# VH-VL binders against q0atu2: the designs that were tried, part 161

Target 1, 119 residues: q0atu2
Amino acid sequence: MLDKKARIRTSREYRNVFEKGKRLSGRFLIIYYVENALDNNRFGFITNKKIGMAVIRNRIKRQLRAIVREYQGQVKNKHDIVLVARAGIGKSSFEGMEKDYIAIMKKAGLFARNANKID
Below, E stands for the ipSAE of ESMFold2; O stands for the ipSAE of OpenDDE; V2 stands for 0.75 times the mean of E and O plus 0.25 times the DockQ between their complexes.

## First folded at step 9 (VH-VL)

Design q24 (framework fv_dusigitumab; at its last fold request DockQ between E and O 0.75; V2 from the best seeds 0.80)
Fold by ESMFold2, fold request of step 13:
Structure q24 (fold): chain C 119 residues (1-119), chain A 122 residues (1-122), chain B 111 residues (1-111)
Amino acid sequence: as target 1 above (119 residues)
Amino acid sequence: QVQLVQSGAEVKKPGASVKVSCKASGYTFTEYDINWVRQATGQGLEWMGWMNPDSGDTGYAQKFQGRVTMTRNTSISTAYMELSSLRSEDTAVYYCARDLGYDSGEFYFDYWGQGTTVTVSS
Amino acid sequence: QSVLTQPPSVSAAPGQKVTISCSGSSSNIGNNYVSWYQQLPGTAPKLLIYDNNKRPSGIPDRFSGSKSGTSATLGITGLQTGDEADYYCGTWDSSLSAGYVFGGGTKLTVL
């Protein structure tokens, strides 16, 4: 339930992140990220068909959006960030995805604050 | 039993390079990142960087960017740290350590290698 | 100089209590969990406390940790001569070139 302004919307925007951005792999996720010229962050989500059928892929996308929304206040501004689900993500719990996200976002230098949930 | 076993002591001249190895056992090597930390004689711990054995991704402390390379060979569960253009202040004990970030979202080092002494002398 | 500030030394008699402070900033201790490491003479560091106040298996409950604001504290009660060691705090730092940072270390002497 990210705000519309916080979504990567076009193929051109996605391509820019993949081609010009940095890449960092976690256990269940790969992130691609690049600075943008906006005042805000934008997020994109990719689940390859090899992850599973549409029901599984939609569930994973929804879980990842929830995780990103939970921690979006801690993300340094002015970045386009694409989360790509790795093949093994279907076996992960929500908690496992969340911890993986926190770890890779810290190692990418994209968190400005502790990644604990905010009340 | 998690164990990290490092290569033996090295004596180097200024300007040379050193490559320290860290062989992991007792867990799946690719599940956790390996970090490198050094400690000069009588001084504190200094973090050098992390390496993801699965992807080969790295993140280096700015002080070492351009001089350090962290790699691995997954077929033998071994991590490597190479430091180039050595100078006398690089004389230290070099440790590898396992971080649990992917399990917890927080970073701490639960298992450490025994340390490798690198001496840089004229 | 270290990003995280610890006293260079502390001392106390056997059986007494001691605390070791670790002072940082919002980019490290303020927003990240703190760990503590014990380094006995001539050995590699050992994890003592993680997630501010949790003990790994095998660490007795006379070792405790806490965090408040941008400071963390390691507490040791019932001091024993085997506690003589160097103690380091550590945490993630999200400033500039994000990475892990250690305190300068505190030498504990039991006398």
Scores: ipSAE 0.698, ipTM 0.894, lowest interface PAE 1.4, mean pLDDT 91
Fold by OpenDDE, fold request of step 13:
Structure q24 (fold): chain C 119 residues (1-119), chain A 122 residues (1-122), chain B 111 residues (1-111)
Amino acid sequence: as target 1 above (119 residues)
Amino acid sequence: QVQLVQSGAEVKKPGASVKVSCKASGYTFTEYDINWVRQATGQGLEWMGWMNPDSGDTGYAQKFQGRVTMTRNTSISTAYMELSSLRSEDTAVYYCARDLGYDSGEFYFDYWGQGTTVTVSS
Amino acid sequence: QSVLTQPPSVSAAPGQKVTISCSGSSSNIGNNYVSWYQQLPGTAPKLLIYDNNKRPSGIPDRFSGSKSGTSATLGITGLQTGDEADYYCGTWDSSLSAGYVFGGGTKLTVL
């Protein structure tokens, strides 16, 4: 799991990202991102009921955290980033989520280093 | 079969605007970004930007920022690229292209429109 | 000038092999997969290679792609007259100004 310092944890922190951040949509994810005044990035995760049952939502959240953790070191510093799972994500594979995340993050210009695992 | 069919040739005066359309078929329009690429006569390909047909999100090349607008009409699976304040240097063939970025995490264009010639002259 | 650098032209006789180079930087080729496009005279570009070395359906194995570091190479064996075209490399650039970038293009002449 992400370190505590790398997590958005309070409603105020989430609200700040939603109000001041930029929004980008992928197939399965929406990201809100904004610069922070810290020396590290923070990530938040939202899985709404439209995704499915609690078991599904929790699974999706775990998968998204795993994806974010995998690429965390490649993300430009000093950003708060909230991932919002879209309704169709429940039907997606882990790889599908990962590809979507990578695509959105690239479009946002948030990757500072090589985001390719195989290359 | 995937197809991208673009609107016909345009002739414009400097300072005018041009809006090129790109009608998609053979796939789910909202699941793939549409990119626009232009090519001046005898020159190379120049990327202009991307548009997400589902959300309407866009990303433009810095060169065209403030002058290009990419939109879509999902009901007819059509993407639009409008370029304003036209200059002679904007004379080119404009292409729309489907992006497979969401499928692969890497951006590349597997299907292209036939191109639209835009001529800007006094 | 294009972000990715290609030789302006290459030429060879039918049946021979040619290679087209594509040089970039860490923010583009170094961080992203490269694609190649073939543009026959008077036509729209066609995807030739994606993900550095993969061929779409219908592309013969005479066409190959490779990537190393911040450079990519397109290989064409058994040249045919129909291969005479412009070839472009392209990839995503993950710099501050994120976007797709093309090479300057290479004109292939079959002698």
Scores: ipSAE 0.920, ipTM 0.957, lowest interface PAE 0.5, mean pLDDT 95
Fold by ESMFold2-Fast, scan of step 9:
Structure q24 (fold): chain C 119 residues (1-119), chain A 122 residues (1-122), chain B 111 residues (1-111)
Amino acid sequence: as target 1 above (119 residues)
Amino acid sequence: QVQLVQSGAEVKKPGASVKVSCKASGYTFTEYDINWVRQATGQGLEWMGWMNPDSGDTGYAQKFQGRVTMTRNTSISTAYMELSSLRSEDTAVYYCARDLGYDSGEFYFDYWGQGTTVTVSS
Amino acid sequence: QSVLTQPPSVSAAPGQKVTISCSGSSSNIGNNYVSWYQQLPGTAPKLLIYDNNKRPSGIPDRFSGSKSGTSATLGITGLQTGDEADYYCGTWDSSLSAGYVFGGGTKLTVL
């Protein structure tokens, strides 16, 4: 699990990322990201009902947290990042989600070290 | 069969703009980014930027920031690269290339267009 | 100037082997996988190696790749006259505004 300090928790914090942040789309994921004034990164996760039933959305959210946790050491410090799952993510494998995450984080300039490990 | 087919050669005056097209076929156009790479006469490959054909998102190399615009028309599976304020040093072959980054988590270009020669001459 | 350093030229006779080096830094080769592209005279580049050491379908096994630290190497064995081309390494770079970078290219002359 991600530490409490590494999680975006309030609607106000999410709103800040959406309003002030940049946006990049991947195949299965969209990220919104902005530099913060803290000494750490924070992550938020959004899975909307277009993805499917609660069981599917909960699985996706758990898998995204696992991916973020695995690669947290490669993310440039001092960022708030929100991952939004796209409707098609339900068809993706864990590996597919992981590759999409790596690709978009690199494009955003947010990866500072090797992030290319694949299951 | 995957193909990227580019528009024909262009001759432009300094200060003009050029818009090169790249028509994709043989795959789902919106699933893979298109990158643009140029090669000045007798020189090496130089990356210009990437364009996501699904979202329209782009990322440009700093050298071309403010002069390049990358767009697409999904209804005809065509990517475009427009370079403005042309100078003699922009004389080059311009390539589009498909990026497998989303499938691999790595950026590499598996299919390339044939290239478009752009000559900037008075 | 190229961010990734390659020798400008290498040469060998048919049947011999050559290696082409590609040197970078922690922000590019050290942080990402390396690809290699072959450009025959007058043609578009062709993907030769991806993910440091993998070959696309149709690329013979006499072409190989490797990576150690911040450097990558392309190996070519059993040289043929048709291998005479320019070879470029390429990778993602996180230190510049995030983007793809190529080596300066190596002209392989098959004597």
Scores: ipSAE 0.616, ipTM 0.882, lowest interface PAE 1.8, mean pLDDT 90
ESMFold2, look of step 10: ipSAE 0.612; ipTM 0.881
ESMFold2 (binder alone), look of step 10: mean pLDDT 92; pTM 0.951
OpenDDE, look of step 10: ipSAE 0.913; ipTM 0.957
ESMFold2, look of step 12: ipSAE 0.697; ipTM 0.896
ESMFold2 (binder alone), look of step 12: mean pLDDT 92; pTM 0.947
OpenDDE, look of step 12: ipSAE 0.911; ipTM 0.956
ESMFold2, fold request of step 13: ipSAE 0.474, 0.587; ipTM 0.857, 0.879
ESMFold2 (binder alone), fold request of step 13: mean pLDDT 92, 92, 92; pTM 0.949, 0.951, 0.951
OpenDDE, fold request of step 13: ipSAE 0.920, 0.920; ipTM 0.958, 0.957

Design q25 (framework fv_dusigitumab)
Fold by ESMFold2-Fast, scan of step 9:
Structure q25 (fold): chain C 119 residues (1-119), chain A 122 residues (1-122), chain B 111 residues (1-111)
Amino acid sequence: as target 1 above (119 residues)
Amino acid sequence: QVQLVQSGAEVKKPGASVKVSCKASGYTFTSWDINWVRQATGQGLEWMGWMNPNSGNTGYAQKFQGRVTMTRNTSISTAYMELSSLRSEDTAVYYCARDLGYDSGEFYFDYWGQGTTVTVSS
Amino acid sequence: QSVLTQPPSVSAAPGQKVTISCSGSSSNIGNNYVSWYQQLPGTAPKLLIYDNNKRPSGIPDRFSGSKSGTSATLGITGLQTGDEADYYCGTWDSSLSAGYVFGGGTKLTVL
């Protein structure tokens, strides 16, 4: 349930993220990300046939969209982010995908720092 | 004052497991990730992985995947790193270190434990 | 071998300037920020530089960092005998390994 403005829709936009963006790999996910000139984040999702049959790919894509939506309030504005599912993701649990997403986003510096983290 | 205090030296036989602890004090333990780095005698630093003490989530270097487990106990502000199926090549000093994340998303280890020597010998 | 290349050693006299290089690729230094760590004999590493060129509180300004393209440099001016140590660069590697990487280390000897 991502807003339509929060989705990367054109091949040109995907190419821009791949060509200009940073790449970070997790256990089940790879993200490519770049700052955009907009005031909102946009997300793209790629689930290749190496993951499995269409039923599995569609389930993974739906679950990844749900995870992204749940954590959208944590994500720093002005980024185009493409999530690429790795072959092994088909055997992952929902919780496994969620943990990998959080880890990658933190490592990418795309999660806003908690204002209450005071040392 | 921020401190990370590690458990004492361990001597293990090949095939055994070792669990090193890292007790944090002087800051909110759940606010910052703990990373583990090792160093064999006369060798360089080698990153092993990170652990988020708030969520319990971890990320491990590919080389250690399947042999390392990083956990924590928030009630005593302590992080743990367990390495299994030990080999002589695992003989090293093991460090825990606090990761001070930034908006840049990079990693900076601003405070380190004193190190724990693990010797694997028959 | 290390994915970040440092000279294995460097030597200089007290009061001199030294630079220690750290060479990587687009997947690490070229696309991420660099940190530098000092390790005195028998001690844990200590953060010297973060975010390419910033100093933590308590690190004197004779230590400096810079980054250009896929390489980073640690500079030490007014070299002191207490600077004799191993120096490591470090950064995130965004490639398939997707983890933090250190340079091989440079042993600084103060002659």
Scores: ipSAE 0.008, ipTM 0.563, lowest interface PAE 10.3, mean pLDDT 85

Design q26 (framework fv_dusigitumab)
Fold by ESMFold2-Fast, scan of step 9:
Structure q26 (fold): chain C 119 residues (1-119), chain A 122 residues (1-122), chain B 111 residues (1-111)
Amino acid sequence: as target 1 above (119 residues)
Amino acid sequence: QVQLVQSGAEVKKPGASVKVSCKASGYTFTSFDINWVRQATGQGLEWMGWMNPNSGNTGYAQKFQGRVTMTRNTSISTAYMELSSLRSEDTAVYYCARDLGYDSGEFYFDYWGQGTTVTVSS
Amino acid sequence: QSVLTQPPSVSAAPGQKVTISCSGSSSNIGNNYVSWYQQLPGTAPKLLIYDNNKRPSGIPDRFSGSKSGTSATLGITGLQTGDEADYYCGTWDSSLSAGYVFGGGTKLTVL
């Protein structure tokens, strides 16, 4: 779902976010985030074995990408953000993941004001 | 001059934990990440995770998440890897390795410890 | 299973040239630098090539690396008996969980 430009793909980019970024924990998600020198935001996604079997992890990853894509316009420009799924996420609903994403992004101060949209 | 010296061989029973040490010398310990890689007899290399000795931050391979803990003691330039709930499949040589790619943001392992043999048997 | 594919073995006579391939995907080799490691029998791995084609100090120029698309190649010219070893490619992978991955390894036999 996300354009190639909006994805974190290289070891350098992941390392920069992990090592220099801030960390914030939600109910189902942890985010690591850092300002970048680009004109766009980039996202990375990590699912681990504690979530469940590969089919569940792949479903969660696809759903997280869809959520990020939907709210992309509300994220402050020039950030690299890595989402790490917590163990409990496999039992959450799509709505539960969406609500957690919105809450954690707002708490991080990453959601920008948009005059034509509702949060 | 750069050396990574690991602790000696261990024999453990299934369900036990093992903690392997890796003492660094010849460079500033906190300047480069330490990675852990294992190799079962006659098998290939398997990456386990990384540990930043300055921050204490870690990243673990999916397969080991929940069973592995990587730590350090900066006062003695020593990294540790603890693996719990040991199974016969964990029988392997465990290596620590320095990540020289840290400054460039890449991953590549320029110096390796000699390896620690861990045997899990009943 | 290994996500990077290498031939299990390769062989040649002293003085000859061999190449070892490493095949991956866009989530690993396609977007990241590749390293190569040499493991002599009974020893720890040794860094042979980094950043696709660079040699650490002490590695002779008869060892070379290259990368094209989602594949990497290690070349060894002037093959010597001391080159008999296992060779592993390695890179970062972002496909499921961000982490470092190795190829399955290639056993080089000097005939």
Scores: ipSAE 0.007, ipTM 0.578, lowest interface PAE 12.2, mean pLDDT 84

Design q27 (framework fv_dusigitumab)
Fold by ESMFold2-Fast, scan of step 9:
Structure q27 (fold): chain C 119 residues (1-119), chain A 122 residues (1-122), chain B 111 residues (1-111)
Amino acid sequence: as target 1 above (119 residues)
Amino acid sequence: QVQLVQSGAEVKKPGASVKVSCKASGYTFTSYEINWVRQATGQGLEWMGWMNPNSGNTGYAQKFQGRVTMTRNTSISTAYMELSSLRSEDTAVYYCARDLGYDSGEFYFDYWGQGTTVTVSS
Amino acid sequence: QSVLTQPPSVSAAPGQKVTISCSGSSSNIGNNYVSWYQQLPGTAPKLLIYDNNKRPSGIPDRFSGSKSGTSATLGITGLQTGDEADYYCGTWDSSLSAGYVFGGGTKLTVL
């Protein structure tokens, strides 16, 4: 689980990311992201019914939190980021989701080089 | 005097699309988001999504993602909600509502349109 | 199913007090402000309460709101026949799809 301080929780926080943020699409993920005025990064997660039944959506959300937690030290500071799972994510492997996350974060300019030195 | 005036009742066949309009007056149209809420006969309120008339950005409820499109025409202060691939369970009254909470980042709807009845039948 | 739970109905006589509950979780009421809406038969909903306990201009003070933890309550004192309506709580929910959700509604009957 992510620390409470690293999670987007309120309507105000989600609205700010959606309204002022930039959008970038990957294979399995869409991210919305905006710089914040805090001393840390915050993450939000959205899984919709197009992915599958609740058990699949809950698994995906848990796996995405684990991936984000693993790489949070490599994300450029002071950002609010919302991850939206695309319909096809239900068929992906954990490694496939992780690969997509790294790729999209690098493309967004949010990842340090050392997050992936093999390219 | 803030008003939201919606288009008239529609009768559609399954598989068709419907586009409901919501004309705003009495305030600066681009300063507040418009939300869409529907209500089937005898049922509760169901939120469909929000549309920012200044940016054109939208956010849709999970259930309607891929079937709904929310747009606006700022020159005539009018918001639109188009729902495609209509099914009988889409029979409902559709409301537009102004989101007064936008400036504070909250959601609360202070002015509502009168509602548009959409009937989907063969 | 509704993620915010309200009793389906409540009733009382004119002049009495009623309370309508709205129960949720940390992903909705616990971390967000709650609004309440009144819907008279055949009409559009009307905002009664926003930010947990604030009244819009024109709403009498016999309507009140409160929030404790993951639950919210609408209080109505001095009941009038004109209060017969459906009442809905509403708030943001982060657990489903980061969207706005309404409670299932409570039908108030003034006997």
Scores: ipSAE 0.006, ipTM 0.612, lowest interface PAE 11.6, mean pLDDT 86

Design q28 (framework fv_dusigitumab; at its last look DockQ between E and O 0.64; V2 from the best seeds 0.00; counts 0 for: pae E 11.3 > 2)
Fold by ESMFold2-Fast, scan of step 9:
Structure q28 (fold): chain C 119 residues (1-119), chain A 122 residues (1-122), chain B 111 residues (1-111)
Amino acid sequence: as target 1 above (119 residues)
Amino acid sequence: QVQLVQSGAEVKKPGASVKVSCKASGYTFTYYDINWVRQATGQGLEWMGWMNPNSGNTGYAQKFQGRVTMTRNTSISTAYMELSSLRSEDTAVYYCARDLGYDSGEFYFDYWGQGTTVTVSS
Amino acid sequence: QSVLTQPPSVSAAPGQKVTISCSGSSSNIGNNYVSWYQQLPGTAPKLLIYDNNKRPSGIPDRFSGSKSGTSATLGITGLQTGDEADYYCGTWDSSLSAGYVFGGGTKLTVL
């Protein structure tokens, strides 16, 4: 689980990321991201009704939070990042979402130098 | 089945712009990013940038930032790379290449265009 | 010149074995998978190895790849004259100027 301080909490904070941040799209995910003035990263998660019913949206949210937790050590400090699930994400596998996340974060330049990697 | 077919050779004067096209077929064009790579005569491969054909997002190598623009037209499955303020050292073969990054979490180019020769001379 | 270092040339006789090295840093090879590309004279590059050690369909098993730390190696056994080409390693670089980087290339001559 992500710490409470690592989560984007309020509508105002989400709005700040959407209005001031950069936007990059992968296959299943869109990220909006901006540097913050804090000592830590914060993540937000949005799953729209276009994805499917509540049970599907809740599964996707849980899986995305698990992916973010797994890779949080690689993310450059002092960023607010909002993950928005695209309509097609409900048909992807967990591994598919994970690979999409890694690719988009790398392209955004948000993964830190010297991150550990297994062959 | 997968093909990337590039536009023909160009001869340009210093200071001009060139726009190279790359037409994709045999797959869903919006599924994979297109990268551009150039190679001057007798030199190595030099990455220029990536373009997401679904979103239009781009990322450019620092050396080309401010001179390169990568776009696409999804209705004809075609990617474009425009390089402005041309100099003699821009004389090279320019390649487009398909990127499997979203499938793998890692970037590599499985299909390449045949290349477009751009010659910059006065 | 390039971020990834390869020897400029390598040579061996038909039937012999050759290895081509590719040296980088933690921000590129140390953090990302390595690919290898073969470029025959006058042609576009062709993907030879991806994910450090995997071969696309149609690539013979005499071509192999490996990675250790911040270095990668391409191995070619049973050399044939048709293997004369330039070989490039490539990977993502996660540094300040995030993007794809290639090695300087190695010209393989089969004598």
Scores: ipSAE 0.693, ipTM 0.896, lowest interface PAE 1.3, mean pLDDT 91
Fold by ESMFold2, look of step 10:
Structure q28 (fold): chain C 119 residues (1-119), chain A 122 residues (1-122), chain B 111 residues (1-111)
Amino acid sequence: as target 1 above (119 residues)
Amino acid sequence: QVQLVQSGAEVKKPGASVKVSCKASGYTFTYYDINWVRQATGQGLEWMGWMNPNSGNTGYAQKFQGRVTMTRNTSISTAYMELSSLRSEDTAVYYCARDLGYDSGEFYFDYWGQGTTVTVSS
Amino acid sequence: QSVLTQPPSVSAAPGQKVTISCSGSSSNIGNNYVSWYQQLPGTAPKLLIYDNNKRPSGIPDRFSGSKSGTSATLGITGLQTGDEADYYCGTWDSSLSAGYVFGGGTKLTVL
C-alpha cells in the first residue's frame, strides 16, 4: 500500500501539479510532475469517464497503484507525480501499463535506483 | 517503409540559429519519439534530446538545455530541431532518429534520417 | 570523454572474427539494454543490434551481441571488406539527467 504521506489528496495539491509541473505523455499514461518541498514523493491517479464505467476505472486505478508501489523505491524523492490514464488504457495489459510507466518515468528523469532491471 | 527525410545543408555565422526539419513517413508519426543526434567531423555520435510528437514534450541533454528547441507539426508529420547561439564547435551533421522504446521499456534508434550538415563559420 | 568506453580501432583479416567491447557502469549498461550501430563511410548510422543481442530484419547472423555485467560486446564473424565502418554502442543512462549515451566509436579495418 502507498502510505498516506505518499498520496496527493486535495484538489489544491492536484492543481499545483497540473499548473506548475512538467507534462510527459506515454502510450497509455500521461504524467505531470513537479518538485515539492517535502522529504518524500506523493502520487495521484486520475481516470476519466471516457475510459469506461466505474468498475473499469477502479480496476485501472488499482493496477496503477500496484505498479507505482512496486517501483516507488526507484523514484527520485521530493516530487509530486500525477498519473493520468489515457482513453485507450482499458484495453492494455498490466504488463503494457507497467512497461509504459517505466519508459515514461525514465524519460522524465525520475528513476534513480536500478531502473529497467525488471526486463 | 519507414523513412525520415531531412532538410538541406545550412551555413551559418556564429551567434545565429539553425532549424533542421525531419519529415516522417511509413508509420504513425505520433506513436514514436523523434531523437536528435549530431556528429562533428571525425568525431563520434552525440545525443541531443528526444521529442514526443503526440504531446510535444521534450527531454534535452544537459549540454544543450537552454539552446535547443525540438518541436513538430503533426499535420505534416514533421519534426524540427532548432539550435541557437551557434558556435564553431556546433559544426556537425545533425540526424533525426526514431525511438522505438516506449512499448518495450527499452530505447534504441531503429530508423535514421540522412543527416543535415550545419557549418558555422565567420 | 565518453561515458561508454570502446577501443578506438580494431582490425582483422577477411574471413576472421573480431569483437568490439563497450564498457560502462551499473547506471547504463548494467541496468539498461544495449544497442549497436554501424556507420559506413559517408552514411547515416544504421541499427545493427538491439536489446543486447537481437538483430533487426536484414542484418546477417554473422553480427552478434552480448552483455555481461557492465560490459557489452559486438561480435563480427566472416569479416568482409564491406564491414569497414565505425561501430557505436549505445544505451540509456539513468544516473545522469535521464539521457542516451553512445560509446566513442570503434573503427574497424579489414586488412
Scores: ipSAE 0.007, ipTM 0.640, lowest interface PAE 11.3, mean pLDDT 86
Fold by OpenDDE, look of step 10:
Structure q28 (fold): chain C 119 residues (1-119), chain A 122 residues (1-122), chain B 111 residues (1-111)
Amino acid sequence: as target 1 above (119 residues)
Amino acid sequence: QVQLVQSGAEVKKPGASVKVSCKASGYTFTYYDINWVRQATGQGLEWMGWMNPNSGNTGYAQKFQGRVTMTRNTSISTAYMELSSLRSEDTAVYYCARDLGYDSGEFYFDYWGQGTTVTVSS
Amino acid sequence: QSVLTQPPSVSAAPGQKVTISCSGSSSNIGNNYVSWYQQLPGTAPKLLIYDNNKRPSGIPDRFSGSKSGTSATLGITGLQTGDEADYYCGTWDSSLSAGYVFGGGTKLTVL
């Protein structure tokens, strides 16, 4: 599980990312990201009702957190990043979701240059 | 079958703009990013950027930032690349290519357009 | 100059084996999958290898790819005259200005 310091928790924090950050869309995910003034990265997760029932949304959220946790050590420092799940994510595999995350993060240039191998 | 068909050759003056089209067929257009790659005569391949047909989001190579614009019309499954402030060094064959990156987490181009020759001369 | 380094040319007789090297750094080949493209004269590039060592449908097993560290290698066995072409390696670069990068290309001549 992600440390509480690594999580976006307040509406104000989310709004800041949406208003000031950049947006990139993948097949299953949309990411919003902006630099922060902290010593660590923070991640937020949004799963709206278009994804499906609460049990599905919770599953997706757990999967996304697992993915983020696995690769968090490779993400460039000082960023707030919000992951928004798209409607089709409920039918995706975990592997597909992970690949989408990796691809979109690469396009965003959010992986550190000297990060461990991610392939 | 998957096909990418590009618009015809262009001849432009320095300082002008060129807009190349790339019509996709044989797959769901919005499921894959379109990349643009150019090749000057006798030279190697040069990546220009990517465009996500679903959102319209783009990522450009630093060399072309401020001068290239990648767009799409989803109703006709067509991607566009516009390059402004043309210079003689922009003379090249321009390719569109489908990117399977967000299916695999790594980027590669499995289908290419036939190329569009753009000539910039005074 | 290209971010990825390839030999400008290689040559061999029909039936022989050739290898084409592709050298990069930790930010590109070191952390990302490598792809290879074949470009016949006057044609668009064609995907030859993806994910370091995988072949798309229609690509014969004479073509192979490998990756180690910050370098990749394309292998071609049973060389045919029709293999005469330019070959490019490519991969994602995770540097400050993230983007796709190509090698300078290698001209393969079949003697």
Scores: ipSAE 0.029, ipTM 0.729, lowest interface PAE 4.6, mean pLDDT 90
ESMFold2 (binder alone), look of step 10: mean pLDDT 92; pTM 0.951

